# VH-VL binders against Transcription termination factor MTEF1, chloroplastic (MTERF1): the designs that were tried, part 3

Target 1, 262 residues: Transcription termination factor MTEF1, chloroplastic (MTERF1), of Arabidopsis thaliana (Mouse-ear cress) (q84x53)
Amino acid sequence: AGETSDTGILFREKLIYLQDLNVDPHKALRVNPSLRSAPISSVVSVETLLSSTGLSRPAVGRILDMFPDLLTSDPESEILPVLRFLSNEISISEQDIPKSISRCPRLLISSVDYQLRPALTFLKTLGFVGRDTITSRNTVLLVSNVERTLIPKIEYLEEGLGFTREEVAKMVVRSPALLTYSVDNNLVPKVEFFIEEMRGDVKELKRFPQYFSFSLERKIKPRHRLLKEHGILMPLSEMLKVSDGQFNHWLLELRLRSAERR

## First folded at step 14 (VH-VL)

Design R04 (from R02 with heavy chain R98K)
Fold by ESMFold2, fold request of step 15:
Structure R04 (fold): chain C 262 residues (1-262), chain A 124 residues (1-124), chain B 112 residues (1-112)
Amino acid sequence: as target 1 above (262 residues)
Amino acid sequence: QVQLVESGGGVVRPGRSLRLSCAASGFTFDNYGINWVRQAPGKGLEWVAIISWDGSNKYYRDSVKGRFTISRDDSKNTLYLQMNSLRTEDTAVYYCAKHPYIWSGYRTFAFDIWGLGTTVTVSS
Amino acid sequence: DIVMTQSPLSLSVTPGEPASISCRSSQSLLYSNGYNYLDWYLQKPGHSPQLLIYWASYRFSGVPDRFSGSGSGTEYTLKISRVEAEDVGVYYCMQALQTPFTFGQGTKLEIK
């Protein structure tokens, strides 16, 4: 196959450029061997497109270091379609496009036809439409594989919590972050603690899915232990929504009131 | 291959109107922001107006606000400049110039492709 | 409006010799994303302007590497390491930071 336009001098310029951008050149070449033969002007054109969206140079460097395959992507045929998808099909404003990319850089390496649009279509069947549609804040859902990731999470919520498909759909539309949690490392341990240790009613998890956003070891267990120690029963929302300072202050007030009744 | 071609220039009296067109070919027109830039005889370059890729953001230099309207028809790959209430100071060669990538409404860089220009002469 | 001031306004250069053109802005062109929003253009006699440099120092594709841009804030420089006959024309800097986008007065480069 043909020889590239990069010679020893031009190759050294490419390495210096990558270092200046805070992209590890050795990692980039290992992950993306095509980078060795790519002209430096093509590599710079990728930075130029990404920066034109409003991303800072450090943010561009971070993205390219994370996903070196982008360094050899054609801006118009491979990256711009993702940006147009975000703008036209998700309707993200021009000010919010760089924020959406920064929150989820994986969007840029995702096929519109084989990943992003199928995920959007599936999410719409759950009720992500109208006022509940996908926004710049939750585009991370679009990079999740429908069959391998989204459906299994829906099935766990249905089967593991005993909810109907319709109830789970409403729950995830109301709280989209629920689809970002690991079944094994988050949902299961927290459901088990809630049912077995806290003796909770699973329907409360439907009303307060934010339960899954709190640390099991650093917040849920310690606060449950303190409430149990003082013989206090309270809903998850009251237990978990307050800051540590407010929670501790409230407990101190309760203990003082208890002592005053003696 | 990639080109911009202006048309619609001519000689008119002050107070009259002209409509300039800029026909685009060789690239996906609705991906890009487009500008009008003018150059009076023997003078330097002067930016006139910009329109974003989707038409949602339009900006003008102060001296043409209220008199000129930039617009685009993506189905025809054509940029327009409607120039009303023309003054002698509007006499210039008018260029359309392409923004190189999706343009956000805050700032631009680089006019990478320029048209050939069309001459507008406003004289009594 | 950001005022752009070029110097010199005229430059006569022997082929093969270097040339340098300065551009000063009335306020900083550095934006919070880290880029300096300054472009350089060449208008050859009888032709439309053509882009040379954007973001102060980024050479546009196809522009010879004898052209380079530098500077930050309010002061910018275009350098030609070896002037060739094809380089004759008028050079403009332009600020692209905010509307109205504004050009310098131009620098006419001639061959001695």
Scores: ipSAE 0.238, ipTM 0.667, lowest interface PAE 5.6, mean pLDDT 88
Fold by OpenDDE, fold request of step 15:
Structure R04 (fold): chain C 262 residues (1-262), chain A 124 residues (1-124), chain B 112 residues (1-112)
Amino acid sequence: as target 1 above (262 residues)
Amino acid sequence: QVQLVESGGGVVRPGRSLRLSCAASGFTFDNYGINWVRQAPGKGLEWVAIISWDGSNKYYRDSVKGRFTISRDDSKNTLYLQMNSLRTEDTAVYYCAKHPYIWSGYRTFAFDIWGLGTTVTVSS
Amino acid sequence: DIVMTQSPLSLSVTPGEPASISCRSSQSLLYSNGYNYLDWYLQKPGHSPQLLIYWASYRFSGVPDRFSGSGSGTEYTLKISRVEAEDVGVYYCMQALQTPFTFGQGTKLEIK
């Protein structure tokens, strides 16, 4: 009767601790059944390592809530290698490590050997070297599957748009976010709209790869419609980089100039 | 079992040199920053030096700066403290101490494992 | 350098009674990540120091639950709920916020 009571008490303490970290204990136990038998020290050890990177306790809690398997991970064998990889192979500064992790917590549950390093190797072939190396801002690319996610995007740009490997490399280095967009749901629709509706030259996409970062429905289409209605042609960069206020102002100015020339 | 074992202590005259060693076992040595901490006879604890996990960063207390050098040999799982120009005030038990789950020496915390210490006596 | 000040410097306690040790820092030990970089150590007679508490309130593995740490900023406290004979020794607080790491003077705990 005493052992059962003690086990129950310890278990409750663990749950309370998780809650204090803002980790949903029910979700955690569901996703990570091993957590039930794991001592609270296991959780604390993971917290300790993550926090040592400079992560705030709330951030740590969010990460652990997102990935409950981390709660019973071995800090030294499972987490530390990722941190070392970021520091030594990616050359992310100690100050930027917590930023990287916060932006892409999936890094912590990714294999260095089977995911992160291969991704890095591939990205280097695309021109992510030297000053254009991977930074804390685009570490999400390291957790992307090379064959299933990255290569199809490259292939689409090459085969679909007729760009050379070199051209594509320049594009993605300039706009790394390109590699995070869905081919079918983002790239294709935007290209089709640009070519068919805007009657644009694909070469402009090469020069302005940031085109793909803008919302088709909320920004590209509406602005194009307005320009079309007024018979105004505008480069993509000018059309999309400006705020709504600036855009409207420019539109008005262009209209006035057009009227003065008639 | 995680263990640190210091050696190299002895009795020396002022101005002489000693080299202390700390042998580590039971953990991945190159993952952790390690410190030297000393304790003069009948006195409190005093931090001396730290070396980062990769050896790239070293910090010293001011009183030993320029005289002491902390280093590590990961292939031997050994921490070193080269002590030059020893002074009577350097007389102490010297402990090596590691950090828990610390991959960097930057803003580290806690000494979770301590050695048994080695005695250094500087006397004229 | 951050100056650490402990109080009292000596404490005599009857077994079974509680004990409390205070530690003050000359500057805040609260880091931007929300943790206080204060540790507590016990050095038993004739032994090496051992870690009791880190980050002001986190109990190190294997440390009895009768030990607890609290505090934030510049004021910290180590509490022993029920002092035992094995708790005799010198207690040190240490700031680990920045180098040089600095210790308090130590508090000697004795049994009456």
Scores: ipSAE 0.486, ipTM 0.779, lowest interface PAE 1.4, mean pLDDT 92
Fold by ESMFold2, fold request of step 15:
Structure R04 (fold): chain C 262 residues (1-262), chain A 124 residues (1-124), chain B 112 residues (1-112)
Amino acid sequence: as target 1 above (262 residues)
Amino acid sequence: QVQLVESGGGVVRPGRSLRLSCAASGFTFDNYGINWVRQAPGKGLEWVAIISWDGSNKYYRDSVKGRFTISRDDSKNTLYLQMNSLRTEDTAVYYCAKHPYIWSGYRTFAFDIWGLGTTVTVSS
Amino acid sequence: DIVMTQSPLSLSVTPGEPASISCRSSQSLLYSNGYNYLDWYLQKPGHSPQLLIYWASYRFSGVPDRFSGSGSGTEYTLKISRVEAEDVGVYYCMQALQTPFTFGQGTKLEIK
């Protein structure tokens, strides 16, 4: 039988343990009240499993501070299945497992059967297979709900921009980050600026989906404003792929050539 | 109740073979790496071999490498040690021992459950 | 191979008194993840070994709090704060850092 206590000496040992692990004990107890009654051996068993993957103790502490519900998870039934999924179905190497977890700790609180595997299956229908398969660098896509998150992003690209499913799939496989952008806070504002202010053709967004990775305020708007002021039309790739220094140099060269026409 | 039970020990002549089995119960066998550890009469403990939880990594002590093969059958919850070309120095009680968890075939940090042991005697 | 050296090889303790066993490794057992890969085991007479301590200082579940482990790098200690009759047996340290995993030669604890 297990030994549990949320008061007395055993509880104080648990608080000291959490502080040594660099987990805020007040936040952890607020987020996860069942931690009060959990035996310290159960909490240590979570550290033990996570550390066995190769995570450093500071990294384990950061993850547990971010997701305190994990402190009362059963390692064998609730955490290990995620690690097996990453190893067997995603084929992440043993040296990359701790990196994948550190990049996306939410994986550890996700259901393999109801979240991770359905997301993987859906992503495969878009073409995340073979050479383009999911890697340790984009496992964050697996924690996105298919119906509530991934499909709406695909539908916006299809219906909102007039692209076919096949075209959207190619765009997304070429630029997986598209599936991480908010429709309302990223895609829509950038599309609206491109269509309404830049008077662009949406087919150019299909050819250059990297447009959505550039800052609207720090790069897209300033460069468009300068080109418009000098009456210059430029493809998105030429406008955005170059550094600020190269862009300003190029713009200066064009202005000087115009002045030398006499 | 978590248990490991070894079998297959016996008396055998040098140069012959034996196969040891380790039957697991009370836990999900394919979650864990498993080891063989031996103890010669009146001697200390000596690690023999390890197999990872998925069977993809196997490691042996040098004195048995090439002669012993560790394997697992997850459908039967059973670990095996095939012992070929036995020598008198292989005489020992053989234990199977489980890790709590393992992500690398050469990494370990605890043998939390041990079997009862099975005796192998190699003599003329 | 990493050589593990225990001392003493035998000790006799009056019940209720403390005991201390040291273990030295021929190379550091501290891995890059910050853990020391050293275990302590007890083999009671006529029984298979049982885990006491892992990662140098982590007490295994169900092990009495009178057992404690400490140390880092190449030097480790197992302490029993108050020895009881059921603590009789042979104590082994083991390095778990790399294959072949290796045990110390054992320390026999007896009750006076």
Scores: ipSAE 0.256, ipTM 0.675, lowest interface PAE 5.5, mean pLDDT 88

Design R04 (from R02 with heavy chain R98K)
Fold by OpenDDE, fold request of step 15:
Structure R04 (fold): chain C 262 residues (1-262), chain A 124 residues (1-124), chain B 112 residues (1-112)
Amino acid sequence: as target 1 above (262 residues)
Amino acid sequence: QVQLVESGGGVVRPGRSLRLSCAASGFTFDNYGINWVRQAPGKGLEWVAIISWDGSNKYYRDSVKGRFTISRDDSKNTLYLQMNSLRTEDTAVYYCAKHPYIWSGYRTFAFDIWGLGTTVTVSS
Amino acid sequence: DIVMTQSPLSLSVTPGEPASISCRSSQSLLYSNGYNYLDWYLQKPGHSPQLLIYWASYRFSGVPDRFSGSGSGTEYTLKISRVEAEDVGVYYCMQALQTPFTFGQGTKLEIK
C-alpha cells in the first residue's frame, strides 16, 4: 500500500512538472507510453540539455509538447549527437543552435546517420557548400527525406521543366525554400499557371526561382489579372517583389501614362 | 560508472613544474568540457581552468595565466594540467570536474562529477 | 569577476531541524535563456565536493528531496528541511554564468 502510494505521488509530480513546462501530459502519455514508467529525472535531463543550448524554458516546453518521445530520450546518446552534428558538420554557431532547433524541432528526433547526414551529403551535391552552405535558416532541408521529398523536386524541375542538373542546382541554392514545396500542390500549379495563363517563358522561372515562394491565389493570380486587364507585361521579379501598395501605385501610374498617350 | 581519477601530484620547490592528469571513464569524454578546481589546505574551492569539449577554448583564472596549461587527449580520455613556475600559493588539492549535459563545453551550469583529487605541495 | 558571498559562514543545527544558507552574487546570474546559473555543492569531511543543486532550484539526481534551492538574480537560498547527520560538511555556492567561475566562502554545517 505504501509503495503504490509512492508511485502514485511520483507520477503526479511528473505530471505537474510537465504541466509546468507547458507540456500536455495527456497527449504526452498517449504519444509516448514509455513516459508512464519513466522517472521525472528523465524529463529533467532532457530539459537540461535542451536548455543548455540557450533555449528558453518555454521554447523547450513547446518542443517537448510537439515531440513527446523526447521526454524519454537519452540526452547523451540521442539528442547530443544531433547538436554536435549541427555544430561540427553544419558549422552552425552556438548562438544559432537554439534558433535552428526552434525553427525545426524535428532535428532533435532525426537520426544523424540515417537522415541528417545523408541529407547533408545530398544537399552538398546541389551546391550547398561554402558561402551557400546550410545555415540555421534552412536546416529544415536536413530533415527532408532525400528519396521521397528532395529528389522528386529535383526530378520535376529537370524532367518537367527541362532544366539541367546544373541549372536546378543554381535555382535551389538561390532559393532553398524551393525544396520544401510540394510538387503537386505548389510547383505544378504555379508552373501551369505561368505557362498556360501568363504565357510565360519557362526560362524566367530559372532566373527567378523565388516565383514559387509567392502565393498563387493571393498574389500571383490577382496581380496577373490586373496586369492583363490593362495590357501590361512585366517580369516576374518586378511583379512579385513589390508590396501591394507599391504594386498598386505602380499600376496607377502606368494607367495614367497610358491615358495621356491616348 | 562515471569516474574521474586525478594523478601527478607531489611535493616540489617553488619555480618547478608538475603535470597533473585526470583519467575519465564511463562517459563519452569528448562530448563535454572539463575543469580543474583546487582547494588550498583549510580553504574553500577555487576554479582554476576549463577546456571545451573540442579543446578549442581554454580559460584560466588570472593567477595561473601564463603558468598553467590545460589540455586534453580524447584518444586516452585524459585531461591534463601542466603547471609551470609553481608558487607556494598553488599548494592545494586539485580536482578535475566534468560538466553534465552541456553541449557547448565551456558555458556550463554545474560540475556533476568530481575526482578524488591529487595533492600538490609547493614548499621551499 | 563575480563575487559570491555566503551567509552564514558557520551553522550549528539540531538534527531534524531546518537549515538555510544564503548566497549573494555581485551581479545577476540570470541568463538570457531564463535560467539562473547558480550551483550548490556539498563537501563532506574528507570527501570531494558533490553537486546538490544546479540552476538555482534544480535538484541533482540522487540528491534527497530535503534539499531545495531558490532565488533569482543576485539572491539565492539553499534550504534543508530536516537536517541529518550525513548533511555535515561545507556548502558552497558557485556561479557558472561566466569564467572565472567563482565560489562562495563556504558554509560549515555542524550538528549540535
Scores: ipSAE 0.590, ipTM 0.812, lowest interface PAE 1.1, mean pLDDT 92
Fold by ESMFold2, fold request of step 15:
Structure R04 (fold): chain C 262 residues (1-262), chain A 124 residues (1-124), chain B 112 residues (1-112)
Amino acid sequence: as target 1 above (262 residues)
Amino acid sequence: QVQLVESGGGVVRPGRSLRLSCAASGFTFDNYGINWVRQAPGKGLEWVAIISWDGSNKYYRDSVKGRFTISRDDSKNTLYLQMNSLRTEDTAVYYCAKHPYIWSGYRTFAFDIWGLGTTVTVSS
Amino acid sequence: DIVMTQSPLSLSVTPGEPASISCRSSQSLLYSNGYNYLDWYLQKPGHSPQLLIYWASYRFSGVPDRFSGSGSGTEYTLKISRVEAEDVGVYYCMQALQTPFTFGQGTKLEIK
């Protein structure tokens, strides 16, 4: 052979390959020490499988930088089963597979048997079926643990807000993002502020669950204070759906009308 | 031991039929799309057909559409090519070939494993 | 159909010397995911084809590093930095972008 190599040269070639893919090699080695001894051909085989789904090379690099443990995964036994699950059990089209992965790269490191399928089964009991089935847009729900994450959120909406299971199921099917919010850091503080400070009717939260998507400190509290200062009553959807500029403009218009009557 | 072995070739007259088989072993057959590729005597390579990993998509070169049918039996790890209305121009060695590391079977970027080939001769 | 044109169609090479084979496509082989869908195969005398290079420049596992591929769009090159006796055979490029997949005419490589 006209070429020779040793472990130092092979290791440097692996680092250069990772840099070309925009994967930080030092971060990757800290997170996944097994990468040190992995053949470069094994690492390239992971890029090959991911790219075959239609992901662009920059997207593959981003995913591998986010989850460096994938760099030493076996494509056939550890990654392909996730892709088959998305295709066969979620029925995502081949054209939409790369979109689903890009939206939720954590799918690729999730167990089909112990995480993805149990989550799908549970979500079906809430009404994620037929027309409302899980799609490439909301596969992030599949990476949430049923017992530790999904069930506690459902139970809080039932018990904390006084809604029936049927009402909560309809709410989450209509607004799936509700299942992504922290109970302790999002739902509880916003419900407490709405009931105690805004003196709101809990049934309005059933009609406008998007309330939970708005920042408590940056949007909900400031707008409530301004409305309270001027004695104005406004539906939650009208209060929150507009930009800060539009809200302040509208408020100024109301104050000018009030001043003209004095 | 990864292997593809074709069989079913022979000598036939124009207008007759043959069925080729490709037996697979040493890999998970139902994970991959599989192709037929042929080579006329003294000529280059010519792609014939592909079937997706689940069998739901099949594509053919124009010169064989309507005459050839690709199929698979995953329980037997076997690929088939049913060749009807054979013409002299179909005389070739026929290979089966699979993709490496491929999830999608309707778009290919490599044939990593080829069979040994089986000879089809169509003459009067 | 995408037409693949190889040149030269034959080479006679002294062992140890470099060789270069060109492949041109009638359409760009660059797909929207950023990869060029061009393969190189070697068919040794009496044998089935074997994969050398995929996606224009990715060397298949187990292929000696004296083989390299380059190119983008419509023009591609296979290089052998130092030809050995085992390299004899016919080299084919193939576009893998869309069906019908199509091969070049082949380039026969001989020693001497």
Scores: ipSAE 0.348, ipTM 0.703, lowest interface PAE 4.4, mean pLDDT 88
Fold by OpenDDE, look of step 14:
Structure R04 (fold): chain C 262 residues (1-262), chain A 124 residues (1-124), chain B 112 residues (1-112)
Amino acid sequence: as target 1 above (262 residues)
Amino acid sequence: QVQLVESGGGVVRPGRSLRLSCAASGFTFDNYGINWVRQAPGKGLEWVAIISWDGSNKYYRDSVKGRFTISRDDSKNTLYLQMNSLRTEDTAVYYCAKHPYIWSGYRTFAFDIWGLGTTVTVSS
Amino acid sequence: DIVMTQSPLSLSVTPGEPASISCRSSQSLLYSNGYNYLDWYLQKPGHSPQLLIYWASYRFSGVPDRFSGSGSGTEYTLKISRVEAEDVGVYYCMQALQTPFTFGQGTKLEIK
């Protein structure tokens, strides 16, 4: 009777601790059933390692809530290798490690040998080397599946748009986010609009790969319509990099200049 | 079992050199920053030096800068402290102490495991 | 250097009674991540130091629950709810915020 009471007390303490970390205990127990029998020291050990990187306790809580399996992970064998990989192989600074983790918590649940390192190897072939190496800002590419996610995008750019491997490499290095966009839901529609409606030259996309980062419906289409209505042609970079206010101002100026030339 | 074992202590005259060793076992040695901490007879604890997990960063207390060198050989799971130009005030028990789960070369916390210490006596 | 100041320097306690040790730092030990980089150690007679508390309030594995740490900024406290004979030794606080790491003077705990 005394041992059962003690187990119950310890379990409750663990739940309280999780709540204090802003981890939903119910979700955590559902997603990670092993947590039920795990000692509170297991949770604390994970927190300790993560916090040692410079992560705030709230940030740690968010990460653990997002990935409850981490609560029962072995910090030394499962988490530390990821941190070492980021430091030694990616050369992310100590200050940027917590930023990287916060931006892409999935790094912590990814295998170095089977996911992160192979992804890095592939990315290097695309030109992510030297000054263009992976940084804390684009670590999401390391957790992307090479075959299912990255390669299809490369293939689309090469085969769909007719770009060479070298051209594609330059594009993705300049705009790494390109590799995070859906081919079907983002790249294809934007290319179609650019070619068919805007009557643009595909070469301009090569020069301005950031085109794909802008909303088709909220920015590209509306601005194009306005320009078209006034018979104004504008490079994509000038069209899209400016604020709405700046765009409107430029439009007015262009109109005035056109009127003066007539 | 996680263990640190210091060796190399002895009695030396001022101005002489001594090299201390700390042999590690029971854990992945190159995952952790490690420190030397000393304790003079009948006195408190005094931090001496730290080396990061990858050996890229080393820090020393001011009184030993230029005289002491901390290093590690990961292939041998061994920490070293080369002590040159020894002074009488360097007389102490020297402990090696590791950090828990420390990958950082600078911002560290706690000494979770300590060795038994090795005695260094500097006397004329 | 950060100066650590402990009080009292000696404490005599009857077994079963509580004990409290104070530690002050010359500057805040609160880091930007929200943790206080203060540790507590116990050195039993004839033994090496052992970790009790880290980050001001986190109990190290294997440490009895009668030990607790509290505090933030520049003021910290180690409490022993019920002192036992095995708790005899010298207690040290240490700041781990920056190098050089610095210890308090130590507090000697004895049994009455």
Scores: ipSAE 0.651, ipTM 0.833, lowest interface PAE 0.9, mean pLDDT 93

